VH-VL binders against o27280. Designs and how they scored, part 181

Target 1, 266 residues: o27280
Amino acid sequence: MDSMNVPEVLEIKRIVEESESVKTFIFSWDFRREVRPGQFVMVWDFRDEKPMSVSLIDPVRSEIGISIRRVGEFTDRVHGLSEGDLLGIRGPYGRGFELMGRDILLVGGGIGMAPLAALADEATARGMRVDALVAARTADELLFLDRLEAAGVNISTCTDDGSCGFKGFAHERLLTLEENHDMAAVCGPEPMMFQVMRILDERDVPAQLSLERYMKCAVGICGQCCLDDTGFRVCAEGPVFWSQELSRVREFGRYRRDPAGRRVPW

## First folded at step 7 (VH-VL)

Design y20 (framework fv_marstacimab)
Fold by ESMFold2-Fast, scan of step 7:
Structure y20 (fold): chain C 266 residues (1-266), chain A 118 residues (1-118), chain B 112 residues (1-112)
Amino acid sequence: as target 1 above (266 residues)
Amino acid sequence: EVQLLESGGGLVQPGGSLRLSCAASGFTFRSYAMSWVRQAPGKGLEWVSAISGRGGSTYYADSVKGRFTISRDNSKNTLYLQMNSLRAEDTAVYYCARTSYYGSFDYWGQGTMVTVSS
Amino acid sequence: QSVLTQPPSVSGAPGQRVTISCTGSSSNIGAGYDVHWYQQLPGTAPKLLIYENTNRPSGVPDRFSGSKSGTSASLAITGLQAEDEADYYCQSYDSSLSGSKVFGGGTKLTVL
């Protein structure tokens, strides 16, 4: 829609405390402007604008939710807001996840569970079977477990420190779980996504991975972005990519680039 | 209600062949890995074979590898175990079992008896 | 034969607590693989009793509980009842056996 490029000033209807560092901000939404899991919005606090994935899509209640982790000045200010306060929202932007088949695996790390929680809701509403692997560094960073359980999702957890579920990394846990999936969707830290992608490729499971660091490219803010070896234009295709393309990109999971194009290790 | 019904068991001579079937109902069959688990008279449980939901991956215990073939027909909601070169030690009740996401066997059939004897 | 070791038998009186151990190694339980437990009543097929170390399927009383530590797991049954008399099996996954699912040898529970 034409109006998707103009920020709407929306009232914060409800705030859900997901963890000590994560809050979900819920807004009334006019669903004549479609929004799909995997898409993001630009959140404007009247000083700065940042991309945030949509974590709740509820057409029945006419609500969307945006989950925000406290990591810097912008997010600290937004976390200081209360119900009734205003934020500017524009979008949605980017390509959302595409659902295929009937059985889907979700693999999420930390805040990466936010877009996957919205996808889980849509998949279960369509009658799909959803299995989730939810990974975090500690038990208190595992997100959306109650929501996923209420939706009928089969949940496995994994923490680096062993405080909940399997002790270890997501890819180590994935090796122990049954593979019956027509597709997978993956979102989390890039090194985690790289290891998970390799296992899914070995199992011949097509996967979609969300590269959150490229969200600005999808709205044209940073101009054209290119990945090593393939010359991909992320702005046109991201932030969600198929695993078959990313497996050919040497930099994925190994290093990123600064604004000058120089390699920066993870 | 989830139901698994095994059939095809019986008496067979050493070196013979037998095909077991498992008819599934009450769930979306193609969405689950399926397994065969056996139990010799008076003995414990032994996992025999598994097949992925789409049928693209199959797994076998070393004791049956090369002799048994697991397969499925998702259009008929049926699991199969083709048993060739049968040995006396293959005598057991064979259970069809649904495999959960966690790797547990969450539903079992009643079993079918296979006796390998002269 | 059995990669996971269980005591062959345990016994208890009604109302008492019993525990059944399942001892593995670094290639299965010690590697972090989940432990599942099955109850087999005389003359019947096994039933899933505990999955993913501690979880109960619908219909399983809270008298049954599972735990896992190091290379071992345990099934605890409190408030023991006559109908609990059965064979109990633990099950996990073993990476050293080409990724095979493995069962314990089984434990016969006698309710005195």
Scores: ipSAE 0.350, ipTM 0.705, lowest interface PAE 3.8, mean pLDDT 87

Design y21 (framework fv_marstacimab)
Fold by ESMFold2-Fast, scan of step 7:
Structure y21 (fold): chain C 266 residues (1-266), chain A 118 residues (1-118), chain B 112 residues (1-112)
Amino acid sequence: as target 1 above (266 residues)
Amino acid sequence: EVQLLESGGGLVQPGGSLRLSCAASGFTFRSYAMSWVRQAPGKGLEWVSAISGRGGSTYYADSVKGRFTISRDNSKNTLYLQMNSLRAEDTAVYYCARTSYEGSFDYWGQGTMVTVSS
Amino acid sequence: QSVLTQPPSVSGAPGQRVTISCTGSSSNIGAGYDVHWYQQLPGTAPKLLIYGNTNRPSGVPDRFSGSKSGTSASLAITGLQAEDEADYYCQSYDSSLSGSKVFGGGTKLTVL
C-alpha cells in the first residue's frame, strides 16, 4: 500500500541509553499497521533515510522502539536528537522471525541483540522457554541484559576480552552450552553468525539469521539485493533467512560488500 | 512441579549388568538435556553421563566410557542408563538430574542405590 | 581426585559469615566457565543453591551468594543458621576433558 511507503513524522517519546554508542528511540505506534520481530523500518532525519531494525514492540503501551548504533554521519545526527524531536518512519518492511516449537535459543552479537530483544518479548509472551547467548567485544558493549532478565530469559554472556562472562567468541561459548532447543535465532557480525550456524546445523537445530547489511533494498530497489549464489532478494525474502537457505551462499561469512558493491573479505 | 523418579537399582555381581530408569514429569522433557550423577558411600559427587534433549549427542566420564550407555525415550518421558561390565567401584547412589542451559543441575531425583558385590 | 579443589570442612557459629572456596585451573574456571553450587543435607539429594556464578534459584535466601575471580569461585553464607549444616559442592565444566562436567570434592559445613 502507498500508506506504507509514506513516512509518518513521529515525535520521539522517550530515549533509552543502552550503552555509550547505542540508543533506543521510542515512538507511539498505531498497531493497525502490524509489526513483527525481525522487521525493520526506514528512519528519515529529513536529509537521509536509513533502515533500522525494530527492537521494541509493545501493543499494550502502543509503542515501538528502534535501537541505533552511532557509526557515521546519519547516526551521529540522530544521536544528537532529544525527547520531543521529530523523525520520519516508514514501514515496517521485510519478513520477520518465525517462532516454532517450545524452546528457542537467541544468539546476539553487539547491536544484533536489538531485533532479538523484540523476539524474546514475543517468545516469552507465547509461553516459550527462551535462552540467550549475548556476545560482545567488551562488557560495556553487551546490550539488553536487564530487559532480557525482566522478560524471564535465561542469559549467558561472553566477551572477547573476558570482562564479563565467558572469555572468548560466541561460537566457542556455544560449544559449552547444552542443546535443548527447537529453533534458534541469530543476529550479529556475519563471521560470528557463520560460525554459530555451523554448530547449530551439526546439532540439527534449525536457525534463522538476520542479514541487516542488505536491508536498503526494502524501498523497491532490486538486483543489487540478490545474494550471489541463490538469486533471491533480501528485501523480498529477508532480512531473516533460515540457515538451510544461507548454507549455499558462498559469500555468507566469507565476503562482504563495500559501499560500491565490491566483494571484500571479512 | 518438576519430578524425577529413579528406579532399577539393586545388588549385582561384578561383571554383571543393570539398567536404570528415570521417569520425568512436570516439564517438557524433550526440551532439556539430562544427566546421571553418582555418589559412592561417604564420597563426593561424580558426573557420569549426559544426553542432549533430542538424543543426538551423548557424553560420558572416562571412568564409564565403553561400559555405560545413556539413552532417552521422549515419547515416554524416560531417561535410561544401561550399565555393563560393572565393577565394585561403580557402587553408588545414582541420581537423575535435569541439566539447565548453562550446565547446572537444577532438579534432582531422590537417587537409586547400585551395589556391586558378591 | 576432584578437578576442582574445596576445603574438606569449614565451621562457624550461628549468625556469622562463612565462605567456601572452589579452586580450579585455566581449563575450567580460569577459562571463564560458570560455577554452580549445590547444598546436600544429610540423607538427601543435592539441591541447586547458586547457578551461573552469582544467580539464586527461587526460594534460596539472599544469605547465600556466589562470586568468581580468576581461577577460583567462592560461596558466601551470611547469618549462619543450624539448618545450613550440610555438604556443599561446586561444579563447572572442564575443556581439557571431552564434554565433562566436574565437581569439587565437597565441603562439610559444621554449625557450632
Scores: ipSAE 0.056, ipTM 0.604, lowest interface PAE 6.5, mean pLDDT 86

Design y22 (framework fv_marstacimab)
Fold by ESMFold2-Fast, scan of step 7:
Structure y22 (fold): chain C 266 residues (1-266), chain A 118 residues (1-118), chain B 112 residues (1-112)
Amino acid sequence: as target 1 above (266 residues)
Amino acid sequence: EVQLLESGGGLVQPGGSLRLSCAASGFTFRSYAMSWVRQAPGKGLEWVSAISGRGGSTYYADSVKGRFTISRDNSKNTLYLQMNSLRAEDTAVYYCARTSYSGSFDYWGQGTMVTVSS
Amino acid sequence: QSVLTQPPSVSGAPGQRVTISCTGSSSNIGAGYDVHWYQQLPGTAPKLLIYGNTNRPSGVPDRFSGSKSGTSASLAITGLQAEDEADYYCQSYDSSLSGSKVFGGGTKLTVL
């Protein structure tokens, strides 16, 4: 056991192909180091280090899983790895989701379903009723449907192109679904999260939203992890924020920041 | 076993008021949205109103907006429909129904008859 | 006036297959909203037959099935029996109406 700031080199125990572009990498994990849904780890391929949300937390099998979407050179290299290969894992980091009440809504877009899948496992294990709205651009990009169903989650789907479930965006589908929830957890593209947050606020449902913005540093000392209006550092104070906190952030849902801290439209 | 039992129906004059109740048992009442659906004699089904599980959101058919108020008391497992300014066209059997996450009505009460007539 | 259109009646003989259509528009079924089906026996409350386009509740025989395509949905009943004689209603959601759940006009099934 080393400091959580030192990468531990772990063997890839199993790889699950979730879709054409997403794989879940499973590692043995010593649960003397607590991991909570909504937290992330730094994944090191011995060249570059990137933050990835934990998508599976299984104390019974002593395993964690990390789901990675292929979007660039680092993730393309990691997708080329096989069972038995090694990766450096550092963490966990960040504030995870808090569960409250008895009935929870999950709203996930694309890879944003990864941390929500771990949260669904925790919530169902605690005897909560879990409803999920799973959104993607196309049917092929809907993630974790079989896993959520196996956990007893009530699922609704939507795709932008109408290839599975409701044809439209997550916020449009949400307007047609019944509201029975003590809280919600939301993760996905920021424009989706912004629209969903507005509806949940109007319905007086407290929501937690996970901001998976680009993170340059692992120790919380960089401008890229800072939100304009609040001074929050995503890697230190997030990535999970309550909707009340995010309602004060002018940039949420409108623009992001590049590595130099410059505003870039969505 | 899920049970829904409506009460409060009866004969009322046009312009009058009635309050319907629905007693629920056999499930966690607070975890389900609830609806009222009506059926005029010899006619089809018409959705009237819905309320979220926590009671924070209410919805109404255009035909009853401003006249009917849906509410619930989760401590008593009871759903209510306050009907004001009643019209002859409100004459119907009123059903209490449990609403699933997808919007289906998975359990129904036996209904209570509301007759608006002079 | 119903925004979902069903035939007012359909008939069949015992053992036959019958189908009941539910025709909507781009603001309801065509937008991908789920279709649910209900059976109402004379003098009784409606009973859920099919939910979420294709799913059967516990206790509903596999003789009943649902499907959805484009702006329409269909309820199929195979091996028709005398006790299937009832009124059948489809139900969905319409986005052009304020938070409105909508029912079809109903179809009376007669078993000859």
Scores: ipSAE 0.305, ipTM 0.694, lowest interface PAE 3.9, mean pLDDT 87

Design y23 (framework fv_marstacimab)
Fold by ESMFold2-Fast, scan of step 7:
Structure y23 (fold): chain C 266 residues (1-266), chain A 118 residues (1-118), chain B 112 residues (1-112)
Amino acid sequence: as target 1 above (266 residues)
Amino acid sequence: EVQLLESGGGLVQPGGSLRLSCAASGFTFRSYDMSWVRQAPGKGLEWVSAISGRGGYTYYADSVKGRFTISRDNSKNTLYLQMNSLRAEDTAVYYCARTSYYGSFDYWGQGTMVTVSS
Amino acid sequence: QSVLTQPPSVSGAPGQRVTISCTGSSSNIGAGYDVHWYQQLPGTAPKLLIYGNTNRPSGVPDRFSGSKSGTSASLAITGLQAEDEADYYCQSYDSSLSGSKVFGGGTKLTVL
C-alpha cells in the first residue's frame, strides 16, 4: 500500500487557538506529498481516526495546519494535547478546490473557513483578488480574520446575533454584496451552502462547495460517504463539488446521513 | 424603465390547457429569477412558480405541481406558464413578477385573467 | 390556514400609527428568512413596499417601516393618510416547502 494510506506519526510543532472551540495544529510536512486546499487528512489519536480539513499549506516553511473544532470525545481529547505531543496523520485525500479567473469569492460558515483559509493563501499567491464573506453565529466564532487580513483578503463578516458585521445569515449578507467574481468557493453547514449556491447560480458565478460530512473511510471504499441521488462518495469524489453537480442531489441542504446511513434532518 | 406585460389569459373549460406569456423589457432579463403569482377574485396572493435566470432551477407550489410548467426564452425576453389540467380553483389573475436578489418581487405586471368555468 | 398569518383588517385615524403583524414559524421567519411587504391599491397590481425586513425601495416614504423578531414581523405606518387605504401582504420563504415563496393572507387597512 502507498504512503498516503499508512498513518505517519507527527509531532505537534505549534498550536494556534483560533477561538474558544477551534484550534489549528501545525506539523512539519514533506511536500513530496502534494496537498491542495479543500483536501482532508485522517487524524489518528491512537484510539480513533477522524477526517479533518487542511487549513494551512505552507511549502516555504514546510508546514501544514489542521483546524479542529471541539464537537465530541475525539476532538476533546485532541484539544487536550500540547506542543510536542504526537498524532497520526494520513492523506491527503479528496478532490481539492480548482482556481480559475482573476477574482474569487469565499463564503465560509464556522469551521468551513478552515479549508477556505488555505484556499485564500493559494489564490493570493497566484495573484488573484480575494473577497471573503466570513459567517458565524456570534463574533467569537468568526475564524481566521487576522490571517485573511494579513494575506490581503477583502473581508466582510456576518453573525446571526449581530455581534459583528451584518446581522443575519451568510446568504442574506451575500445579497447585499456586489457580484463581480470569476468564481466562488463555499464551505459551511449544508443549509447555508444550499442558499448561497442558489444565489451564485442566479448570478452566473461558477461555485465550488465543500461538504463537511461524516466520513468513515478516506479511500472511498465505504458506501456511507455516498450522496443519495448521484452515487457520489464524498471521500473519493468530493469533498469539493461544483454547484451544477449538487443541483441534482435531493438531500443537499435538506438532510444528512448518520454513521448508519439513515437520513437525519439538519 | 422596467416593464412586464402578461398575455394569454381567457376563458377555458375544466381539464383544458392555456399558455401564459410575459414580455419583459427595461432590464437584463437573464440576470433575474422570474415568478408567477396569482390572485383569485376577492382573495389573497398565492405564489405559483419560479424559474432561475438561466432556467437551471424551477419551483412549483404544491397546488400546481405536475400540471403547470414554467419556462423562459432569454433570447426573446419572455417568461411562460404552460397550464394543463385546469380546475375551477385555478381561476385567478396571474401576475408576472421579477424576483430580486433579496427574494422579493420588486416589479409586477398588470396581470392577466384566467377563468376556468363550464 | 396560511403559512404566514396576518390580521384580516386593521383601522386607524389620519395622522396616527398602525401596525400590521405577520406571524410565521420556525420553517420560515423563525429560520431567519427575510420578510417583504407589498401594498395593493384597489384594482391594481401589488407594489413592493419593504424588502429584506427593513429596507425601503426608492420612492417609498419613511412613514413605512418594517421590523422582524423571532417568528414574526411587523409593518408600521406612521402619519396615516387616506391614500394608505389598501391591502397589505407579507411574504417570506419556507424551507419545509422545498424552496417555496409564501404570502400572508393579507390585511385590509381602513383609514377612518
Scores: ipSAE 0.000, ipTM 0.407, lowest interface PAE 16.1, mean pLDDT 82

Design y24 (framework fv_marstacimab)
Fold by ESMFold2-Fast, scan of step 7:
Structure y24 (fold): chain C 266 residues (1-266), chain A 118 residues (1-118), chain B 112 residues (1-112)
Amino acid sequence: as target 1 above (266 residues)
Amino acid sequence: EVQLLESGGGLVQPGGSLRLSCAASGFTFRDYAMSWVRQAPGKGLEWVSAISGRGGYTYYADSVKGRFTISRDNSKNTLYLQMNSLRAEDTAVYYCARTSYYGSFDYWGQGTMVTVSS
Amino acid sequence: QSVLTQPPSVSGAPGQRVTISCTGSSSNIGADYDVHWYQQLPGTAPKLLIYGNTNRPSGVPDRFSGSKSGTSASLAITGLQAEDEADYYCQSYDSSLSGSKVFGGGTKLTVL
């Protein structure tokens, strides 16, 4: 427990350029500290600390990977680092995905594919059949296709603009996928996740959804991040929730809150 | 051809129990969520319960929650509904139905009659 | 009580058009959940007629069509025939009922 809460300074062993805006940073990891897909770690650049989902879990090579999208000052600094540079890492934290059955569906949007890529690796290693629907606004934002293919995942793509694969949204593509699944795991923008959850609810497919939006305001320190109708905290009870829990939450997929607590539509 | 055959219905007194079965054939049973839908004499359709393809997840209407248990045996291609603490308002024809990829009920059995009366 | 509202009856003459409405709320049809339609002939089990708002299963004549707008859906039957006499049910999903499938109260169609 104490080891989880003290940052360990680790050397960046390898950097993978996933896209123009996304890099995966790979570190040696002692798997006496168990890490599961859907969990996150706190990444410390010796100036600021931010939560990042674990995107690679490789006990054979004794490595973890953390995928980071370039969105602001902290991530800009981290993207400027090279192999051999140091970062502080503590964790893992949060509730990870649970695998159920033999056939699973992954639905990921943008950087939401990061925790799902780690889940795909675990599921295929267990001998499960994995179908992945990878969605993004444009072809350049589709992530992990080569890695998923190498793992033996059956891949479908869609882009909002039609630049790769199906032209349309994830939920529109999902309606054309005709295989049933024992469970689904979903991660991406909340409007996408809401529409996907709705379809899976109707199909009686149990789904787990990862809510990452609140992790950054609460993890490790001060405020709690709550969902409107239920009051449960993403950092304490999430980030992964079952669809039956989320279908009761009025704000999910419909609005978010600004720093003053006001509702802002998606 | 897809076939769903219900059995286990009959007359039971209030407070009693019945176990319904639905034998499925003509499709890969484990790949489909299954539901029970009932219809009281001269009334409309009411969804009762659903179970995921592998049986890991179950759903219940509020009217039956805590009294009915849905289960399945995929090795026997059979769906079950255990009905406890039966009430007069549970009197209905009980249909076994397959949930399609669109969330509709694409195939139905012929139904089995449950009568709760003294 | 029914969460989805249908007229209890509708009637038409052979060859005419009839429509059956299904009115929901913000927790079901208004939350973008799909609407499915079932036909129940007297003394028989229901049969899927329309799924996913607008789609017909194989074997359903194109005289039957579905539509959805806002919190409501409609089933249209053109070229009405005597064998269309049946009860018709809409069905959707309601998020406020923790994953419940919900049916309309049913509409009895009489062909004159």
Scores: ipSAE 0.121, ipTM 0.649, lowest interface PAE 5.5, mean pLDDT 86

Design y25 (framework fv_marstacimab)
Fold by ESMFold2-Fast, scan of step 7:
Structure y25 (fold): chain C 266 residues (1-266), chain A 118 residues (1-118), chain B 112 residues (1-112)
Amino acid sequence: as target 1 above (266 residues)
Amino acid sequence: EVQLLESGGGLVQPGGSLRLSCAASGFTFSSYAMSWVRQAPGKGLEWVSAISGRGGYTYYADSVKGRFTISRDNSKNTLYLQMNSLRAEDTAVYYCARTSYYGSFDYWGQGTMVTVSS
Amino acid sequence: QSVLTQPPSVSGAPGQRVTISCTGSSSNIGAGYDVHWYQQLPGTAPKLLIYGNTNRPSGVPDRFSGSKSGTSASLAITGLQAEDEADYYCQSYDSSLSGSKVFGGGTKLTVL
């Protein structure tokens, strides 16, 4: 039997407030069920189910963490929960990040830092040099800075409004950083990821990008995981893709699909 | 039983400094973001500052940025607000508040009065 | 400037229904951020009355209810009682103000 397809009811062990709008829910986890950075789980509140990236993988404490941004009714209900309350967890699902080389760059926007925080932990544990560019609209939306600093990550920040670090967008900040890396991992809004990918391609830095908007389809519920002209099923082949794979996708960074399958600009 | 108890308020001259403390008990302190909210005499509530559960992230109202520093000591279950370059308009009762469901303030201390006057 | 607008006062008789409005914008309530309500009796700390738009903490009677629509929220109090006389504040989060939690200006409820 496929144990990943059956929700396991888990008790919330600890809740960490990451920001005004983001909480990390921590659960005891049996690591005979392997979890890798970049994978996600389906979170079930006994009424609705949503995909969430795994943001903490801690085999020493036997814990996983799931970071959830409050953006709608489901996430609102989950944010209302307390230590000791129950959630259903299915997974993990999806292709995780692959680490290569010795020096890596992480570029995260908003909640996109969640899977990258887990990746940073693994990379630093392997002795890799990790540089992180953490981007958000405002300082209050920057996530995981303290955790990244504690892990020994070299951090650069940028905010659209200039409230912390560089004033501007992630790709504008990246242009002022002339260092090359053996690989990069990128997660955030697709327009940001597209611009970042373009720069990394020019620098011959292979990049992995996480298309989190498609995680909902990982359980085979719907066809909206299919990407434009390439026919990629992000839920089956993603959510993490190498930049070479995404360079052939006309949809990436330009438009998305609504529930009816119609193209909608970003 | 959740309890929050503020201390450190008092009379201070313009340009002076004060450090407020909030002693927390009855819950897992490190699991909750904490805030300072103030209320000037006869006026409404104004959020001042917040700090995440582990202390990694701090947030400030524009009116106090660069002058106030929020911090916490999770080993002592204590929240702090270091107030520098105090102005007359900083005169207020300062409340310690726990951030809970959906970003609400579910428990408040009794407040400590800060008066900035010559 | 108050980011969330409340009427400065509202009044009603015992047993009556009153509604207190909280008007925001696209950067706060309109962006999907929750609205919370607090009751402040004279000389006391505020007390959480409604959280997450519609939820009541333990001990808050069901004659207090919250609602939210578009860029606005409302607190409704039915069956007014003398002890309801207090200041009421709405609170949300505003993304345009560098992570500010924002309060309404407050509404003084007088029970006539």
Scores: ipSAE 0.006, ipTM 0.394, lowest interface PAE 17.5, mean pLDDT 83

Design y26 (framework fv_marstacimab)
Fold by ESMFold2-Fast, scan of step 7:
Structure y26 (fold): chain C 266 residues (1-266), chain A 118 residues (1-118), chain B 112 residues (1-112)
Amino acid sequence: as target 1 above (266 residues)
Amino acid sequence: EVQLLESGGGLVQPGGSLRLSCAASGFTFRSYAMSWVRQAPGKGLEWVSAISGRGGYTYYADSVKGRFTISRDNSKNTLYLQMNSLRAEDTAVYYCARTSYTGSFDYWGQGTMVTVSS
Amino acid sequence: QSVLTQPPSVSGAPGQRVTISCTGSSSNIGAGYDVHWYQQLPGTAPKLLIYGNTNRPSGVPDRFSGSKSGTSASLAITGLQAEDEADYYCQSYDSSLSGSKVFGGGTKLTVL
């Protein structure tokens, strides 16, 4: 279970426009509260709060960044804010990524690239070799390419419409790439993550997958927001899980729950 | 030092079979996809087949699909190519090659000659 | 049946610059797949010269460089030397051939 923490009201120090639909909000951060890649914070606009992954961790500048995609009323309001405006931040929460070995693969879909961008920074700072497969619907929705390139990451891209890189889905591109990694980290839509996990499992690459999709359950935590019979909850046990853990969850990649709790195929 | 050593080539009649082997050393074999690439006398390079590190995914050029089978034994650090229903146009030097993440062939063996002739 | 087109030969004198083109299509280089280059000295196995469009393996001199634009790639050799006389092959991946790796037809470089 999460500790019940009081939100801290922070000033938006800087806003980076990542795409037409994605912005990164940067705040001064006291690193006495350690933040690790793969963790999330609760963002409060004084009306609603939503979980958001940390996409930038910079202890040298004492800053964190939170990347937000415009998808509804809450995110539309937050996108309307300017530098100097205030937001409530609570956290960090959840289990972050673990770095293992020397060579790692990152596979990110859309906004799922946000927590992976923070992981890429840490891995490259540790001297690890980082290969990233960045996937999106269109070229305009590929995120963090400039930042990854500046960090020395070897980048492959794919878009559903073929507007940049490989034309197709992340798992289709991954099948054309060869294997030489000690671990992988994956974040994006659940169907994409399931297909990628299957390929990595076959290649004997241990993978960590971030179930950011289920973090929205954290704003209204209930007994049904569990991954399996053991009672794993994303906000307490995740959002990051090893592929070995997820391979035992019958629902992952096959079924989802609607708002009434009914099992629905993907 | 990465080493790849092919064996099993020779003379075979059309319609016959051969099994090629590639002994690998100097790297963690199971962590790399492996390929067979051939070169007919006086001709260019042609990719033939590839296999993933664990052997779960195999790929074939259309010219050999259904006739050739790639496999590997990671406990012996050995790659194989079973060649059936051989044709004169399969005559070539067959190279074992290690494949990198980007799909390049970063190390090659010396090759083994396969001649399909009566 | 090469889906990547290279000139069959190119020539230059010592100290000169030569370029070898590799022309593809929308199903390979144009689809964003990386281009790799190999050098094959007479009587030897091919050796990786350039990977991932622009990168050199350890031991490859900076006289060799790769580039990629649209549906084509190029290998440039500056300060040409006698030992550069070899066959050069480009390689990529083609989605239209059931996901096959593909090679160019090869270019014979003659150092005059």
Scores: ipSAE 0.007, ipTM 0.475, lowest interface PAE 10.3, mean pLDDT 84

